# VHH binders against Origin of replication complex subunit 2 (ORC2): the designs that were tried, part 2

Target 1, 363 residues: Origin of replication complex subunit 2 (ORC2), of Arabidopsis thaliana (Mouse-ear cress) (q38899)
Amino acid sequence: MEDIENIEEDEYGFSRNYFLAKELGGASKRSAHKLSDIHIVDEQELRETASTIEMKHSKEISELMSDYKTMYSKWVFELRCGFGLLMYGFGSKKALVEDFASASLTDYSVVVINGYLPSVNLKQVLLALAELLSELLKCKRKSSGSLSKGQETFPSRSMDDILSFLHGPQSGDKDCFICVVVHNIDGPALRDPESQQTLARLSSCSHIRLVASIDHVNAPLLWDKKMVHKQFNWLWHHVPTFAPYNVEGVFFPLVLAQGSTAQTAKTAAIVLQSLTPNGQNVFKILAEYQLSHPDEDGMPTDDLYSASRERFFVSSQVTLNSHLTEFKDHELVKTKRNSDGQECLNIPLTSDAIRQLLLDLNQ

## First folded at step 7 (VHH; from a23 with S101V)

Design h03
Fold by OpenDDE, look of step 14:
Structure h03 (fold): chain B 363 residues (1-363), chain A 129 residues (1-129)
Amino acid sequence: as target 1 above (363 residues)
Amino acid sequence: QVQLQESGGGLVQPGGSLRLSCAASGFTFSNYAMYWVRQAPEKGLEWVSTISTGGGSTYYKDSVKGRFTVSRDNAKNTLYLQMNSLKPEDAAQYYCARGYVDEPGFYILTKAPSYMDVRGQGTQVTVSS
């Protein structure tokens, strides 16, 4: 009994020590240089420069990634045992986790939450999960010859009801679960206590397995003891990748960069690639419209809504507004009023840049 | 009625290429992510690839990465799978399946084939020397 307590302390200790080391490592060399002495460079220049930085130690990193692949089977086993996996370490873990999912979780449905995005809607996630689980359960019932009870409709249900459904009767089938990957469970849209509680509840559902990454040293502070031990049931995996935060970092305010009004096509591409397919599609509608109407002030917002709705890229005005907020936050879209006083959306890129962007998005 | 019809399967030698097609009808094809799945003899259904509604995002099983390319033509309501450098291990019945409508902030990377309610009859791919 004493040995199990020591292992928990050591794992907790290691994770704590990792975050402490990050905190302590920052304190020691007080660079005499004041932040004020730092020449603030243009964000575009920073991004461009960052893009030219060759990855050092590519061989070693490749080897490290190969080593991580050897652990995939273990990670799957841990998920099967009902643990949540918490991936931590220096560098973007997005590619690693997605590689893991694509390689080892192919027998399961895998839902990915981009927690680094400010527009994450957990209710919609839960709805999607509920629908997915419903399909799963229906398929299993058909195979067992049991009469399919009626199509459960979820759109009108509360989050609590959906979570209750997801918790389901503990089916003795340990392999009947949906994997939920959360890139940056400590992301800005997920940091609030309500969101964390929702995720904790989700993780405790019998048919859900959670794989999450964290990048913030204070991420553990998001959780109470109950959440950690009873709901998330985290196994901590130290998996530094040293990969640049190309996707995640786009959403972080560059403290050291002056916001440039000129969004580069490359930056736009990176941002767009980080968006959901529907988000990309909404942007594509706008882009195509702008290319076809170069003399106009942009696409009327109402027309974008209509077009997006017709194509089922958005279900509501709220959904569109969420996408637009993201576009605006990243300066991918600007708002102008046309001669009729209508709000119009335009992409502050050249036609050629937009064309290239569309090509890149279609690759 | 929702219908998916796969075609383009056949016999190829190792290292050969095939292009599968899936014709969709009875639903708004452009609103759904689409999947390819396959079932080899004496094996279960396995996920092969996913493509987003607009085709801007594609995902692949690790074993087919770099060899297979999923694409779609929404105007033609058709899903494609270009398969290059085929291996004996790729021999299977290939199915297209209707996926999901993605939402802001999340997407479905893989869908368990056993849980797919809408799939075609499949097309047979045989790889034999």
Scores: ipSAE 0.568, ipTM 0.795, lowest interface PAE 0.5, mean pLDDT 82
Fold by ESMFold2, look of step 14:
Structure h03 (fold): chain B 363 residues (1-363), chain A 129 residues (1-129)
Amino acid sequence: as target 1 above (363 residues)
Amino acid sequence: QVQLQESGGGLVQPGGSLRLSCAASGFTFSNYAMYWVRQAPEKGLEWVSTISTGGGSTYYKDSVKGRFTVSRDNAKNTLYLQMNSLKPEDAAQYYCARGYVDEPGFYILTKAPSYMDVRGQGTQVTVSS
């Protein structure tokens, strides 16, 4: 009965947050100057709801988490045997899976993919995995250390070439694996067939072990029989946590609806808060430029790169393009060419909304 | 330009304590995860500890867990490593390193030093038997 009550409270909390987002959109017509206050109140309400659930059943939840910890050694064994681990159950699995990785995968390198975000660039993930594997294989054969010893980053290789490298010859020891953790492999950025096929191929690579979580009941429809039995090789672990979806539930595909400016500003703030600090700082550079140059078509992309690199917010054009893709996917930024033919970036918000966002981001 | 300056090393007896500092300048310190790494004369560069951008998550090499504490003061642009119960095997040149920026949609947990941006001269920690 208490499980039923907790499920209803979690669903009530989710529905209430959705309702508040719609109400804030409507109320913004009357109180535009309260965007920061509305955001703060919503965040406080979410924290209070999570605290109430935790206090009500904290002993039982703590015992449940402790029981999952006793399974970590079994999960490591299953990974070493070549199985993929698929975590499902009510509540956010993010903290559980991250605790598993930090506590039990310390002898392996781990790459974490946040599939609940609106976009993820799988080619960049594969490039990072290839670079990491290259360093691990080099270090295993290393006769001495070097302070500045490094290897040129992988060029813009095709995904097939990268996957072929990741499937390369296996060493005699099984401790040469890279573990890939996918939070919400069924998430919005990953649901397309090509992304799922890429993840399945990745999972079958000799140097790769996969741990993933799902939240959608229809997630198995993403996979055919070959993907399940020959590539992912899932072991399904039922791990209800009853944890709130504080991170996953806030991030969703967002639409900048016409005539809903306050909802758009709230939505933009949520997306911006989910970005890496450097992604937020790149957006701040664009926002500050646009505020100081109100008569221009936005900021030239090359100028944004130069300013961002000068401040060390990006290390390469590829990193900047990743941030820009995320901004564009959420309609936070639009592209336009100026009179000289240069690509320019524009934030489609009023100057007052941009100023409020900058205040909220400057903690 | 990015600068990292380590300090606080010295000679201590086994079981002693030291507090290392790393002064950062030339970049937005709060935007980067930070590492402590060390190099003993007979070994390559070795990861010791990681701290997240806000300081809320800390990670340690198994051999130093419970003895070392990493912390940061983002207002002072300073990274710290409190080293307690020092052992002879802890003797090394200690460096702080700037991590890679968080990438969109993923991040890396690794022990490989190639993902650690070491820029300082380091600070020597010596533990006499």
Scores: ipSAE 0.232, ipTM 0.441, lowest interface PAE 2.7, mean pLDDT 72
Fold by ESMFold2, look of step 8:
Structure h03 (fold): chain B 363 residues (1-363), chain A 129 residues (1-129)
Amino acid sequence: as target 1 above (363 residues)
Amino acid sequence: QVQLQESGGGLVQPGGSLRLSCAASGFTFSNYAMYWVRQAPEKGLEWVSTISTGGGSTYYKDSVKGRFTVSRDNAKNTLYLQMNSLKPEDAAQYYCARGYVDEPGFYILTKAPSYMDVRGQGTQVTVSS
């Protein structure tokens, strides 16, 4: 186990990196810390180090948390200016972000999204945000304190209508916002491009302010330049806590795992769980074939049809094509023609990732 | 059919302790954030505490922090409020409430009564002067 001097040296190393980045990179309104200062570590070493750090450094960790509390007023100011806050650093940031929300965001309503869970219903989040904003705007322009449960404002609306409402200016609207807290915006339920695009659009709404945490070193790969600079508008806050992942670890035990294979397989499994059971079984046939035939360019489509029909997972070529279209739309499958001109299908994952995916699907 | 039944109130001396319970039925308890609210005579409903769907996050009104502890047992569909070091200003009718979000992936942290579904009769907490 590492001793107390090693941990303090690591903290000083982070502080030095911050000052060097500030000095050499100049001042930037949009970033508190450079992304390049995020360090990559072995997952098992992280867990062992975190356990020993908590035991040996409880006083220093408590003082560190107290120091973060002195920053809360600055974080509120940054949110009011329209920045998103992105919290990164070793250890669970859940308690820190929740303390910030309960201490400093009490004059606003907060919606908390648990991105570490295996699924999150973003449509329901958007509906709840629209309902909440509608109530806040009515109370601001009229008498407040209504307990009415009468007619709902948004019984059924498209995503575009909801986002338009959340963005649209209302009388006196510049300081009327809802804070959205996302624990693990890089979590398994949120890593897909569609979820990230929805969150980016939400972040750009004038009535919305976003606070999020990340734990994966590859989290910035989720965003293109437009999302970062025009929609999320992140300010990056390095807030190592060294806190255990007591809640997140139950649902996503490899939040900081170094192995990208396990994360890729879990992301694919989540997408597959959203499909019909027959669609999942068709995909499993392809996956098992690909593992059994590592030297081939993929499985011929005709062979997949024959195997799927034999097992009664499809009744026709049209049904199979519907499943294949869904797989391609989610980037689960690629098509190529082999040297014989046959249409072949392959899963663009390594054999190890496919094996992990099959294990996850069987649970 | 949605039912919330509070119990455990009573008369205590200043500095005393009391544990409130809220039995829930008719809905999927684990999908809802839960609230404790109270109402003193001639006052409106006052938020006391919030607990997240899984119980991993707890929130308290400043005047009760360190004295009150909210908890839940999702297997028993029961919400609890442990109240220690009670003061005369804590005397009120206490109600439990559920949020309106029926989904474990997110919850709303608010003091607004319109997001607190109060259903029960409440339980009286009296602190003798």
Scores: ipSAE 0.644, ipTM 0.806, lowest interface PAE 0.6, mean pLDDT 75

Design h03
Fold by OpenDDE, look of step 7:
Structure h03 (fold): chain B 363 residues (1-363), chain A 129 residues (1-129)
Amino acid sequence: as target 1 above (363 residues)
Amino acid sequence: QVQLQESGGGLVQPGGSLRLSCAASGFTFSNYAMYWVRQAPEKGLEWVSTISTGGGSTYYKDSVKGRFTVSRDNAKNTLYLQMNSLKPEDAAQYYCARGYVDEPGFYILTKAPSYMDVRGQGTQVTVSS
């Protein structure tokens, strides 16, 4: 029992030492490149320009896609066997998976979930699946001449009842299933444990077959052993496409693009997420102060230091100044003098944007 | 009452072109994905194409890819299927069918053809030399 406690301390020690080494590691050549030195273009212009970039190696990519097409029959067989398909590799897999569905799953109903979108209502998905299955079952009964009027109407709109309905009695017909395609099952709207559990339960339903893609290397961390082996029952398929993330990337903040106030907040979040935990915490103090004092020119630097020190986020004024330099370099913080001649720090974002930013940082 | 009316079918030679139309009424056309399906003689109903509510996404059966183009005019409540390079195997009764309402975050790419309940009377496409 003693040996397990020592391993956790060493991992904490390594991470702390890594951050300390980065802090204590001398004047590593701070890339003199300030974000301010980057000509920020309009987001729309950037996206339009990016869309005009010709793909290199088009021939090889076409050949690769042709090779994948030869595997479609195998993938269908795997789905029929009750496996889920997990598509992974570099590049957007959306077109590949949709091509597979359109080419090989035409005898089945196919529902597509865009997991890369910021909002996916899984309850609505489940309801749609239940309705679809109900229709399928009704049609099958009509064709079999079984007049049994059993209105297998799913009784309630609860998620549990819907999932139970989708599981159905293991009807001997192994080919009676709905295919659910999930683009980016590791997407922001689906990453939460509740969503993943719902998807895992859905995947275990007898009338459901799941085809999903992932783009994050850490996506497997979303699942426990039960989810992987008993519920999703994943077969892993390495299918790099090298295709640009034109659709999936639409909701990603472009750091190099001037966007709306909302976009600026997202960009700020990305930058802040790249900072040390202490840097983030210092910023949070400033953000909270600004929200609580909307009529002030900002937080006095001395007050920020006192507050940061009290919470052990900074050990010295030099450390705080280092964080402030980083904030200023990324235009996360501006300096203004108040009426008393004190230097005050303010975040050039709306209160709503700051609130959103704080929510994002606390996740 | 939901009504779909297909038109534009006819006799064409192999390699010829046809444009099918489907007039929709009795529902909010712009809220629904739409399908084209076809039934050849002695064959079952088969899916041909899907178009999303806004027309931004289109899907095709593999055998018609590159030859057929689905489009829609929501202002006119009309669905179209441009068919080029027609083959004898394309000869069928063509139907437009109402899909599902597109929801934020998910859509139905295809519905199993045997379960397409809301469709028109169809239009006949014949391909012969």
Scores: ipSAE 0.689, ipTM 0.847, lowest interface PAE 0.4, mean pLDDT 84

## First folded at step 8 (VHH; from h03 with G54Y)

Design i03
Fold by OpenDDE, look of step 9:
Structure i03 (fold): chain B 363 residues (1-363), chain A 129 residues (1-129)
Amino acid sequence: as target 1 above (363 residues)
Amino acid sequence: QVQLQESGGGLVQPGGSLRLSCAASGFTFSNYAMYWVRQAPEKGLEWVSTISTYGGSTYYKDSVKGRFTVSRDNAKNTLYLQMNSLKPEDAAQYYCARGYVDEPGFYILTKAPSYMDVRGQGTQVTVSS
C-alpha cells in the first residue's frame, strides 16, 4: 500500500516539475521583436533543413518508446478503473498515443479527436459516441437474449440529452466503454471553456474513457477543481517523446502575410495537405471555381455548399462551415460580398498560384 | 447498393507476400474510414488494420505491425493491404469493411464487427509451407 502512494507522489511531482520547467524557460526576455520581424524561413528551406536534421539520440528515443510500450497494459488497466489518462511531456505525443490505441485499445471502440485543429464539432463527436454506445449495448443485449428496445435516434437530441444517454445505465460491466483519444486537449479547437466543459462531462460518463495529450504548460488552467477531480479524474503520465510536432505545428497560423506569392502558395499547400480529404476537396471546388471565374468576386457560399453536397464532400451546412472556418483561420479563403449582397469566398492567391496548388494537392 | 469486393488472396509460403484489394461501390469511399478484418478457422472475427480519411492515419494489430501496410486509392475506390513476411497465423479469410464517416476533427476506430455496417465476401489467405 505504501508503494502505490509513493508512485502517485512522484508522478505529481514530475508533472509539477515539467510545468515549472516550462514556466522557468519562458521567462526569457520578451524580445521586442515583432512577429513581423521574424524572417519566416522559406518553407522549402525549412523542409530541406528539417530533412537534413539527423535525429539526435535515435537509439535512446527508440528505447524510450519501447519502455513506454511496456506501460500500455498499465494504462489500459487505469482506463478500466475509470481514470482518464493525461499524456504530457516534450515532443509530439500523437504517434505514441496512436500506437497505444492501436496496440492496446483494440477491444474497444476508439474515437479520436484532433484538438490541434482549428475546429472540432463536439456535437458530432457526441452523436457518434452515442451511436457507438447504442450499438455496443445492442450487441450485448442480443447476446443476453433481451428484446431490442427501439432504435434510439440521436440527431435531434440536445448535447445534454446525448451526454445523459452516454452516462447510461451503469451497466455493471466495467469493460463496456468507448475510448476517446484527444490529441491536444489544450489545442485551439478545444481551448474554449464550453468545449472543455463538454469534454469534462463526457469524461464523467460511465461508458466513456478519455486519453488526452497536452503540450501547453498552462493546459491545467483550462480546468477547475470539479473538472479535474470529479470529471476528468486524470492520471498524469509523463511521456516525453522528443518527436517533432509535424502535425500539430502545421496548424499554427503561418503568418502568411509577408511572403512572396510563391511562398504563400507553398504555405497554402502545406496547410491544405493537413486538411481532411473532404476539406481538400471542398477547397478544390472553390479553387476550380475561382480559376474558371477570374472576374468574379469569388464563389458564393451557397453555391459551394451545393457543389460540395452534390459531390458528397459535406453532409450539412455545419460541416461546410467547419471547413470554411478552417480555411479562414488559415487565411486560405477570404470573404467578400458581391454586388448582390451574397457572401462570396475567394482564395487570396494568383491564378497561377492556385493552379500550382491544385497540382501539388493532386500529387 | 453499397458493396465491397475483396480480392488478392491465395496460397503463399511462410515469408511470402500478398496484396489484397477491396473494391468499393455504392457509397462515397473517400468519406469513410476503412478496415481490414480477418477470421481464421474456429476463431472469431479479428481486427487487422484501419485507415482513416484524415491525414491517412493507419492503425495495425500488433501482430501485423511492420509486416502489413494498409493504403487506399480514393480515385479508384479501392482499399489495399500489402502483406509481407506472412506467417501461418496470418491464414484467414480477410474482409474489407466500411467504417464510420470521418468528420472534421475526429474519426472512429473500432474493432467490433457490429460497427462495420458493410463488409465484403472476403478473400482467403492461406499460408502453408
Scores: ipSAE 0.429, ipTM 0.704, lowest interface PAE 0.6, mean pLDDT 82
Fold by ESMFold2, look of step 9:
Structure i03 (fold): chain B 363 residues (1-363), chain A 129 residues (1-129)
Amino acid sequence: as target 1 above (363 residues)
Amino acid sequence: QVQLQESGGGLVQPGGSLRLSCAASGFTFSNYAMYWVRQAPEKGLEWVSTISTYGGSTYYKDSVKGRFTVSRDNAKNTLYLQMNSLKPEDAAQYYCARGYVDEPGFYILTKAPSYMDVRGQGTQVTVSS
């Protein structure tokens, strides 16, 4: 587990190269006696070294997957307690999450949403969940017929009505819930604010438990504090797999091929564009300050107020604090104290990401 | 209208192999998760395998893992089950089924045959001792 904590999400290829370099250093110690004959055994030594690296990584990955399986009982308990499970880490989590669902959620109804596909019809998901829950609550419908879509009046009901049904009281004080698995909750088909709000509302329903995976380190920018702490109620599980994205990459190669800087800036721009024009302009002042002062701990809050008021973007400290609260809720801004003890604000993005964000906002 | 036709069953010795096929028509095959179920004499339907809408996810009953392989060809509207290392306990009438969700973006993961749309006559697999 200690080697896994050195994996940097922003440098997807770096962790593999670092790990291989460390392993090659160990292999060199084993073959010190043969240094004088390296040209004669060149191909055989390279084959032996590559096989050793492959075998060690394969063994380590197998042991890692086996260790994750020992945690399945705890994950089921966490779901029963009402937490959402959020799986993150290097490599595709798809096979791990599917194994968990098929091995440990067999006694529950499970719906699997493929966020890596081009589109996901969330109303159809809600309709299917409502019909599935309706069948479970009747207890006797199984002897009368098969699950039938459209037998209830759900298709003509609003999404709010369907969500109210899914949030209904739990009869008999027994945990009757449906598990929803979302592969790539940060996928392009689900990344928009409306889809995320629907998923957050779904996760807060009394009859629903959510398990999801993310692949982008900046996926938390999709959620404000209410969504995280009052609706999703995530428990974060670091589960690096080192597995290739064989399935996900076929459908969304652009998502996996985009640089982290460009995708991070685009996600932040979407969040910022949902704010008022004055809120956007306050953020731009902070962003431009940070770009022009790269050695500072951020912009003093009082300086941001003065600059914002001078430009008529805020009328009071209370108005500024409202904007800052929204920025902090989306993790767009962090607070720190500088060397003078002043409260300062900084944007936890690289300079290149901030530049791209400003370009996207200046339409 | 909606039709599922199973084929490829037969008599095989223990340790032998068979490949089952399921021809689908009357619906958009690629929108549906697909299932294999089986029924031994005087027993109920038993789930065997599930495959997702585009074949990116496959699931197997524990007793057939490593021996059976489910696959699909969405261009030919056909579902397959490759059965290797067959045992006497695998002898049954095999059916294919579709899920009830007409949407490629999600599916229901279930072992319960009541959530599977079984329509065909099935194909018999017999394993002689």
Scores: ipSAE 0.739, ipTM 0.878, lowest interface PAE 0.5, mean pLDDT 76

